# Designs tried in a protein design chat: VH-VL binders against q9nrl2r1430to1533. Part 237

Target 1, 104 residues: q9nrl2r1430to1533
Amino acid sequence: GGVHELSAFEQLVVELVRHDDSWPFLKLVSKIQVPDYYDIIKKPIALNIIREKVNKCEYKLASEFIDDIELMFSNCFEYNPRNTSEAKAGTRLQAFFHIQAQKL
Short names: E, the ipSAE of ESMFold2; O, the ipSAE of OpenDDE; V2, 0.75 times the mean of E and O plus 0.25 times the DockQ between their complexes.

## First folded at step 13 (VH-VL)

Design v56 (framework fv_nezutatug; at its last look DockQ between E and O 0.88; V2 from the best seeds 0.00; counts 0 for: pae E 2.8 > 2)
Fold by ESMFold2, look of step 13:
Structure v56 (fold): chain C 104 residues (1-104), chain A 121 residues (1-121), chain B 107 residues (1-107)
Amino acid sequence: as target 1 above (104 residues)
Amino acid sequence: QVQLQESGPGLVKPSQTLSLTCTVSGGSIDHGYSWHWIRQHPGKGLEWIGSIYYSGRTDYNPSLKSLVTISADTSKNQFSLKLSSVTAADTAVYYCARGPYTSDHYYMDVWGQGTTVTVSS
Amino acid sequence: DIQMTQSPSSVSASVGDRVTITCKASQSISSYVAWYQQKPGKAPEPLIYSASYLYSGVPSRFSGSGSGTDFTLTISSLQPEDFATYYCQQANSFPLTFGQGTKLEIK
């Protein structure tokens, strides 16, 4: 992982953020608005957190970056029933991500 | 990057419990994936045994007669299969595999090398 | 349970041939099919996911298509390293099920 690999991570995060289905994933779920979320989800994460980790060069391998993105989707599917707007958005954004991640 | 390796005894007597372990390297088993056991019978096709998710939830193939338990040990980065009361029909190559966790589809993007288990007297 | 039926059970073909392998699901599975390649003594290797998307590193001569119940794997120009057994897998619902396999051999 050099500086060109970290630029690729940033580019991918930007593409995810710009996708129409990114809305459940932009920032951490509010404990005030969703009180039980953090009782169920052990390792919360969101696109703003991932973007900050890219900015701070905290990912040494592409696999570490990919794992955080996958964790983000998995948390969505674990918390939200499959027929919810959140789960449907997650399914579509994850499919988009799987295509883009082939470039890494 | 991620690699999976099965381990366990190659010979098991009928009625005993088959125990296998999958060791994961290059990634964490509690990091947003699904983890599977699949077996391949001699001269036959592939059979899904069950899955454990990063959260600890499990799903099992209902068609198996033997009791199946899949568990995880996050401190060792391993997940395991126990199959009780085995018979000769449980002779197979056993694979562990990983897949992305999704809401509407499940497939395996990384496979272990496989371990042969023979059930015989 | 969703049955996956592959056709043919075996194919004898020459290098350079176009080969198609079909997989039929007993119920609609949308586009949720994966394809795997398995060489003797080796684990299955992922080839295609979601009916038509190639995994990174898979040669472009491989392609997949289909939706609903009928799916195909195509090798546009067969190479010597492509002789293997191919499996489809429905990924739509539990229990996950595989086709019985198609053995591709050199003529």
Scores: ipSAE 0.369, ipTM 0.845, lowest interface PAE 2.8, mean pLDDT 90
Fold by OpenDDE, look of step 13:
Structure v56 (fold): chain C 104 residues (1-104), chain A 121 residues (1-121), chain B 107 residues (1-107)
Amino acid sequence: as target 1 above (104 residues)
Amino acid sequence: QVQLQESGPGLVKPSQTLSLTCTVSGGSIDHGYSWHWIRQHPGKGLEWIGSIYYSGRTDYNPSLKSLVTISADTSKNQFSLKLSSVTAADTAVYYCARGPYTSDHYYMDVWGQGTTVTVSS
Amino acid sequence: DIQMTQSPSSVSASVGDRVTITCKASQSISSYVAWYQQKPGKAPEPLIYSASYLYSGVPSRFSGSGSGTDFTLTISSLQPEDFATYYCQQANSFPLTFGQGTKLEIK
């Protein structure tokens, strides 16, 4: 908890962002590029938003941080069919996250 | 951390509808994740009943699909199970559980304590 | 449906023993297998996901392996608190299905 937990969040976000499969998650989906996205996804979130929340110390518990990351993945799989590049990237990144999250 | 708690009548008469509710605390059911109902017959193994996702989409076990309805109430942070036309075979401990939302595979990483439902005249 | 054939149904062992539980899927399920531990009167608790990854807090004496159709849960050195019933679960396809369970009893 506390400073150590915050540091752990920061570190994990950095690792997620640097991951090869982070590209679908770096920023919010563009409504222009994906016109129907926000008709389907009601709680959009991305790594840049999560990073900002970490920097602002908005996560008091690891579970809160994990919840937002899982929301991010949930949104990806809710919108993107299994065979899409986004879903495939998400699957790999989520697997990575699950492993790293065990350390929190 | 999230916690799940099953609630509902412990006794149901044959042909009636079994209704259970899972109350979620420490997390929001509309904030991602998948939410599941699993049951365990006395002295037996585990049977998946169905799932509801944070979007409201549902999946059901085909063996029970015609009899099962799973719904969610985000205002109460609950999701529910209804099983119609119950028989003695539906006597079991019923668990609700949470798992990650994935592309198409699901694990249950947090479980409720379970609630016993007995079907009897 | 994918059947998970779990074996043995029961096993007696002593503290310190190496214990192996097996699950065989009726068809290939990649590595999408979870293992759960259940003690009497309690809910199942997750041990392993994706065949080989331990959940947080699970002792390192637990391990999982396998891919395709054959999967194994191993306890390298049995501890008193490990006596319980264990279940495998396939997560590859709906309906999600569980093994019949293995009751690990004290010898």
Scores: ipSAE 0.894, ipTM 0.949, lowest interface PAE 0.5, mean pLDDT 96
ESMFold2 (binder alone), look of step 13: mean pLDDT 91; pTM 0.942

Design v57 (framework fv_nezutatug; at its last look DockQ between E and O 0.86; V2 from the best seeds 0.00; counts 0 for: pae E 2.2 > 2)
Fold by ESMFold2, look of step 14:
Structure v57 (fold): chain C 104 residues (1-104), chain A 121 residues (1-121), chain B 107 residues (1-107)
Amino acid sequence: as target 1 above (104 residues)
Amino acid sequence: QVQLQESGPGLVKPSQTLSLTCTVSGGSIDYGYSWHWIRQHPGKGLEWIGSIYYSGRTDYNPSLKSLVTISADTSKNQFSLKLSSVTAADTAVYYCARGPYTSDHYYMDVWGQGTTVTVSS
Amino acid sequence: DIQMTQSPSSVSASVGDRVTITCKASQSISSYVAWYQQKPGKAPEPLIYSASYLYSGVPSRFSGSGSGTDFTLTISSLQPEDFATYYCQQANSFPLTFGQGTKLEIK
């Protein structure tokens, strides 16, 4: 959408990146370090990719932006068992995101 | 933005299979959400039937003892419920719903309007 | 299965009243509770997730609290459009289960 929506998307992504639990989500999972990841996860995505999409004005609706952020968390939960550090970080960051997204 | 609409027959005879479809608009069913079927019996509370996830995995209410199948058709952006061997006890309003996908808890943030199914001879 | 017990089963109240509805879980569910409003002939509508967080567009007169087994939904100043049935839902473990409902009716 509008210029104010794009600023809000950018600010939200910045807040997510700054959050202590962002570490599993900053960049795409390495195929070298995690060889089976791309066999399991059909639509990989990460915060750096989402930020690029915001910068390129690729999100026309807030729902499209929210969907990519939710997909990022869902991939984490689909790949990682619930008691892993990645899943726990995902749970906390998703909760933070849900609070921040109410401001959109 | 996202909207869900149930469709299917309003009358089903005992012992037959109940088939319902939820059509999703304003979002994709394979895009990182959980998708649910819930029913509400006349004058009674809500009962979760089962869920299908964006990945295609499913979870079912154990009380239905493998009578239920939930499936997805990504090309039509639909997910469906089949409940086999129905009885009058399966008479209810059936809702489809969406929620965020998580590893340990689920809420329904969007609901369909519901469709009434009556099981009778 | 985790049972969710709501109280009261019904409440009569006037516009402007403060109303509190409680939900008790048969075992600890942390804060994994949602609340829904259902008007006659309509689908449930989400109000609250994770015990205390309002969904976007829900009026601020609604609030939720609790952790463990005891949870509350509060309407601070009842409006005519708030007369409905309210359900809690535990989201902690499968099968997902709902309270039996609390009918809020005009006095």
Scores: ipSAE 0.471, ipTM 0.872, lowest interface PAE 2.2, mean pLDDT 91
Fold by OpenDDE, look of step 14:
Structure v57 (fold): chain C 104 residues (1-104), chain A 121 residues (1-121), chain B 107 residues (1-107)
Amino acid sequence: as target 1 above (104 residues)
Amino acid sequence: QVQLQESGPGLVKPSQTLSLTCTVSGGSIDYGYSWHWIRQHPGKGLEWIGSIYYSGRTDYNPSLKSLVTISADTSKNQFSLKLSSVTAADTAVYYCARGPYTSDHYYMDVWGQGTTVTVSS
Amino acid sequence: DIQMTQSPSSVSASVGDRVTITCKASQSISSYVAWYQQKPGKAPEPLIYSASYLYSGVPSRFSGSGSGTDFTLTISSLQPEDFATYYCQQANSFPLTFGQGTKLEIK
């Protein structure tokens, strides 16, 4: 029927979104809540954007997909000091991602 | 897919400035990640020199900090190393490398092939 | 600075042998250790990150273990292409530091 296996990228995005530490990354940072964010972060990205790109088949190489995910984490650690909840969540989620990415 | 390539003079005179460039292909240096310089004296181990992040922020080895400058040129997708007042002790193979950006730990997951720099009068 | 002390500095072994290399940190670094393989005239290549995770493409005969101050790289059954120098690296604190290396030679 219409049911098919998710691609490796789709599956990994689903796993990242469902992870307990995904909350800082689900959508773009609010400029209202964090007024200086976009003065510091020049290439914002989030899991919902990455998911959309996956759905549109915009990633032709695994490296492109990995680059966007790493950018997402890079942005988090660039903006958030390591003792913040966001950075701590990011550290755990990135560790999870690194393990999963070895399968791509 | 990302590849790194070191380039620069293979011979430098004492007291001069060593200047190297790392050209990155297959990825952008302003698109996340951390970028590193590491060297290896002949027959010796590896020494971290410093790092530059996609934001332009830098970290340096304290043993070399006063002599080291790392910069990036996003228009050329390159980052560079300058080491001033070199001596024979600075003779080494110099590597550039890439690693993920993290909050508390850094690994190098992609390396250039290295370039030999000899300091000699 | 955090010092990484590898042992042995060199080891001779035969194809099929089990080889163990140890790295000791001067202070606790959690699990933030990487291992690299370097062949003569070549750049180091990553093997393991976070003490025990293999990079993609690394043969399963390689394994890493340890936490705190004591870390181990193990090759379960040595292959001809494994003769090289191996380095540990602590990733926990700046400055980043490497072990002095372990040269694995053919017996």
Scores: ipSAE 0.888, ipTM 0.947, lowest interface PAE 0.5, mean pLDDT 96
ESMFold2, look of step 13: ipSAE 0.451; ipTM 0.861
ESMFold2 (binder alone), look of step 13: mean pLDDT 91; pTM 0.943
OpenDDE, look of step 13: ipSAE 0.886; ipTM 0.947
ESMFold2 (binder alone), look of step 14: mean pLDDT 91; pTM 0.941

Design v58 (framework fv_nezutatug; at its last look DockQ between E and O 0.66; V2 from the best seeds 0.00; counts 0 for: pae E 6.1 > 2)
Fold by ESMFold2, look of step 13:
Structure v58 (fold): chain C 104 residues (1-104), chain A 121 residues (1-121), chain B 107 residues (1-107)
Amino acid sequence: as target 1 above (104 residues)
Amino acid sequence: QVQLQESGPGLVKPSQTLSLTCTVSGGSIDSGYSWHWIRQHPGKGLEWIGSIFYSGRTDYNPSLKSLVTISADTSKNQFSLKLSSVTAADTAVYYCARGPYTSDHYYMDVWGQGTTVTVSS
Amino acid sequence: DIQMTQSPSSVSASVGDRVTITCKASQSISSYVAWYQQKPGKAPEPLIYSASYLYSGVPSRFSGSGSGTDFTLTISSLQPEDFATYYCQQANSFPLTFGQGTKLEIK
């Protein structure tokens, strides 16, 4: 965990945010708009929260950062049926992430 | 690095319940992955037993559904297999494994060492 | 259930040989195939996911291809450490199923 590891996490998060398929993941799902989401998803997380954790130096290991991003995708797949726009976007963004994560 | 380790008795008598535990280290069972049990019969191929997800959802092989229970204990960072009413046909090496949870596909990227279970009188 | 049929059941080969192992699914599984290597007395180790992507640390002499029902694993130049049993797995739907394995032995 030095400054160059923190920069790598930041760069990867920026690449995820800029990806066309990031739209389901930018912010936490609204409880008002989706009332049952938090009954199903026990550990909600989104790119804005992950980015805040990078800014606050909360990740000690690359595996901790990777686990939060994988949790984000897993929440999407648990809540959304496989043929929805959200699940399809998640599948494509996760594939992109898996390629980029090899740089860590 | 994430590591998985199986534990439990190596010998079980017919009609009893086989109980195995997988201990996860270097990572959290609550990390949004899927957690699997797989077995390999002597001189034969691999058989998926079932999975538990971080959410608590389970999926079981239909051939074992009424006999199998998979559970998780997040405070111990463990997940467990119980297989009831065992017979000699349940003699196998039992593996626990992890994979990324996806909507369309399920791969196993980390495996435990395996534990041999013999069902014999 | 989706049945995975591997061919051949065994291969005898020499160091430096090119080896190809095939796996056929009983119905289309898109590209959702994984390949594993298992050495005697050890757990399977992941080689390839999604038909063609290598896991980190897997040598580049391993490659995978295919989509639909027909898939291949290729070792371009066999090394002594590659003698093992190889399994394909369909990852498309539960129950997850494996091929019966291909044992790769020294000639």
Scores: ipSAE 0.063, ipTM 0.762, lowest interface PAE 6.1, mean pLDDT 89
Fold by OpenDDE, look of step 13:
Structure v58 (fold): chain C 104 residues (1-104), chain A 121 residues (1-121), chain B 107 residues (1-107)
Amino acid sequence: as target 1 above (104 residues)
Amino acid sequence: QVQLQESGPGLVKPSQTLSLTCTVSGGSIDSGYSWHWIRQHPGKGLEWIGSIFYSGRTDYNPSLKSLVTISADTSKNQFSLKLSSVTAADTAVYYCARGPYTSDHYYMDVWGQGTTVTVSS
Amino acid sequence: DIQMTQSPSSVSASVGDRVTITCKASQSISSYVAWYQQKPGKAPEPLIYSASYLYSGVPSRFSGSGSGTDFTLTISSLQPEDFATYYCQQANSFPLTFGQGTKLEIK
């Protein structure tokens, strides 16, 4: 394969992953570490999954990509109380994402 | 792209229950976001009625709380508004809307076209 | 409840004019303010969130500013399609509340 410029989705995922507040979102929550997570969150998702979907060209519309990112944040706020480190990180990362998403 | 559409009777008699449904297309109500009802009395401004969230949690305008019920049906990809004991003051255009799920603040970034409800005998 | 006092209630202006609408919150709401545009017979459309960020597709002639209690929406050069009613909204806490609206009419 040849070298090509990253798509807007790829670029944004890279930026999200590199963000200081991405740590709660990099991969799926461990069922071992959080036994009740999947009883509460029915549609789990994480940045590594979204990145893979981008790489596989599964997003045909920006709205589809945005929906998965918003789901990721929704899951975070659904499970984590607002005063947790995860929720606080999520709040900051979501704000960053909302700004970047307007450019898509 | 997500679209919202309000539906329900356009005419309701006083003391009856106003029932509206918001049908969501191009997205799932079971995949995050927050979902809202807002109304606008003729010639007046916008009034928030209530919201339903991913968890099924609801928040209502205190001025309407005792009379309002918001629910969601994920199987139909709809969420609904019930307002009991209506009066002429409840005559308005009713909008459903979507916003991001956040920790504590909410905007409406997608709106339905609105549906007119008239309360009259 | 947090009251949003919007001013003016109405304003007449001409194409090309600079227009400023103000919204004052009854208490500090950080930057959690949205602005909406509504045309007759239509649903409100979002313009700005978090006081100063434009939604995609909103012309750059629109801008928002402010924090704490005082917020402004500015249209740098009014266009014919901008004549409408504008609303601010505080998103800081429940109950969510709107300003009473500003009707921007053609002079």
Scores: ipSAE 0.855, ipTM 0.938, lowest interface PAE 0.6, mean pLDDT 96
ESMFold2 (binder alone), look of step 13: mean pLDDT 92; pTM 0.946

Design v59 (framework fv_nezutatug; at its last look DockQ between E and O 0.32; V2 from the best seeds 0.00; counts 0 for: pae O 4.2 > 2)
Fold by OpenDDE, look of step 13:
Structure v59 (fold): chain C 104 residues (1-104), chain A 121 residues (1-121), chain B 107 residues (1-107)
Amino acid sequence: as target 1 above (104 residues)
Amino acid sequence: QVQLQESGPGLVKPSQTLSLTCTVSGGSIDSGYSWHWIRQHPGKGLEWIGSIYYRGRTDYNPSLKSLVTISADTSKNQFSLKLSSVTAADTAVYYCARGPYTSDHYYMDVWGQGTTVTVSS
Amino acid sequence: DIQMTQSPSSVSASVGDRVTITCKASQSISSYVAWYQQKPGKAPEPLIYSASYLYSGVPSRFSGSGSGTDFTLTISSLQPEDFATYYCQQANSFPLTFGQGTKLEIK
C-alpha cells in the first residue's frame, strides 16, 4: 500500500476514534475493572493499539489492518451480551467501519 | 471495494431445487461478516431467506427453513443458496448481501445486483 | 415475527418538498432499524442503520429517527434522484423483516 495506504489507515482510525460509539474500544479493557476479561478474550486489541501499529507501519496489507479491526469487534461481541451498551455500540461502529473499509 | 454477484439458472421447473451462488470480490468471506440471501417477488417487498456467518452458523426464515440450505466455500470466496421443491411462489429476484459480524443485529450494507429466478413448467 | 408497517404505501411529492416516511414495529426493537432505497430494476441501497446513522455517501438531506416501535425516514428537500421505493428493516431479532415499502412518486 505504501504511504497512501498508511495515510488511509490513519484517517480511518481517526474516524473510528471520533465516532460516538468508540468508547468501548479506545483502549484495552482493564483487568482490575473486568477481572475475567482476559480469561475469555485471548487476543485483546483496541483502537489505541491499532493506531500504534499504523504509526509503526506494521500493516503491509489492508487485509491485515481490517483483520485487527474485526478482531476488536469480535472480542466485543464474544464478551458482551447482546443487550449491553458495549455490544450495541460495537454493532453500530462496525457497520460504520464496514462502509469506510470499502475505500481501502 | 467489496462486490457481490449472484449467479445461477434463471429458470427452474416446479418441484426442482433452486441453486444460486454469490461470489464475493474485493474481500474475503472468511472474515468478521455475515452473509445473507434476500428475495423480492415481482412487484412485492423484500423477504429475508437466511444468513450464514463467519464461523459457519446459519439462520433461516422459519417460513422457508425446511426447504432452505445456505453454505459457504471459503476456497472460492462464495456462499450459496439451495431452495428445494420450488413453486411459482418462489419466482423472484434473489439478492445476496453482506452485513456486520454475528452480533444478532444485522444490516445489509453491500448488495449484489440481484438475479431473476422464474419457476415455470 | 416482528412486523414492520410502513406508511404511507405511496406518496406523491415535488422536488424541494419535505417527505416523511413512517415505520411501525409490532414490538419494541430498540434502535435496530435500517432504511434502504430501491430504484426500479436495481438492488436496494442502504441509507441508514441503527435508526439514525447515515451511511457514508448518502446525502445529508436524508435523516432517520425513532426508537422502540416508531421510526421515521425524512428527506428534507426532495431531489429528482430521490424518487424511488423505500424500505425499513428491523435488525433486532430473527426472522429479519422488512416493511412493505413506500413508493415515492413525482407529483
Scores: ipSAE 0.018, ipTM 0.733, lowest interface PAE 4.2, mean pLDDT 92
Fold by ESMFold2, look of step 13:
Structure v59 (fold): chain C 104 residues (1-104), chain A 121 residues (1-121), chain B 107 residues (1-107)
Amino acid sequence: as target 1 above (104 residues)
Amino acid sequence: QVQLQESGPGLVKPSQTLSLTCTVSGGSIDSGYSWHWIRQHPGKGLEWIGSIYYRGRTDYNPSLKSLVTISADTSKNQFSLKLSSVTAADTAVYYCARGPYTSDHYYMDVWGQGTTVTVSS
Amino acid sequence: DIQMTQSPSSVSASVGDRVTITCKASQSISSYVAWYQQKPGKAPEPLIYSASYLYSGVPSRFSGSGSGTDFTLTISSLQPEDFATYYCQQANSFPLTFGQGTKLEIK
């Protein structure tokens, strides 16, 4: 909770957005471009949504913020086979996130 | 924080099915995590039994795969282990654990307290 | 299956000592190693992931290093609460496998 933790969440989201491998995660997957995505992924989430939740102070615990980020990666791995560019980007960004999350 | 708690019978007869349940509190099983069963034999090391990503993907230790079923019930926030045809070699402390779901590597960041299971005549 | 071999099996040490525990994988696992601490009668507790990264709340006297097949866990200045059994785990591929453990005892 508090303002200090929210600043740390925002800094972490900024680092994720700036990472080269953030491209699959910036915004929700387009239903037009990927019509079957929402048949498979029932709890969609993306970095822009997480950033908005930080701005609105919707995370009361660091674990809630971390769980949303992990859900974002899990959706990627569930939808995308291991050999895809999306899954490989997800693996690298998740590893980066785990390092950065030590700051929380 | 997330807590995991194993439950089930402490004593099982040979050839029966061992059935354990892990109850998750402080978090949702419908999340970005995978859920694991690990056991520890008396005086021995740790052995991974298997994992579930709650939407139906499971992975099992090949040494146990014909005997093991791992399942999840999101409405109860639980996942379960069934191990059939048990022998004395299945006597162990059984742990449930959680780790981030990923495509190619797995760490356990939360563990249950463990439950002792003895298989004896 | 990837076998993880820890050494030593046990070590006796005094408070303040530097202790190093090693883990060798039977094939390359990049940096995909975790370390756990287990006290008697308790569950394992996560210590390190990805060879060198400490979980939140783990004291800075713990460190990990290595890549490929050879990994180390180091305690730079042993404290009374560090007497436990330590396990490495390869996280590279299924089946996930653990080292046989290293028991760290008070001298």
Scores: ipSAE 0.244, ipTM 0.826, lowest interface PAE 4.0, mean pLDDT 90
ESMFold2 (binder alone), look of step 13: mean pLDDT 91; pTM 0.940

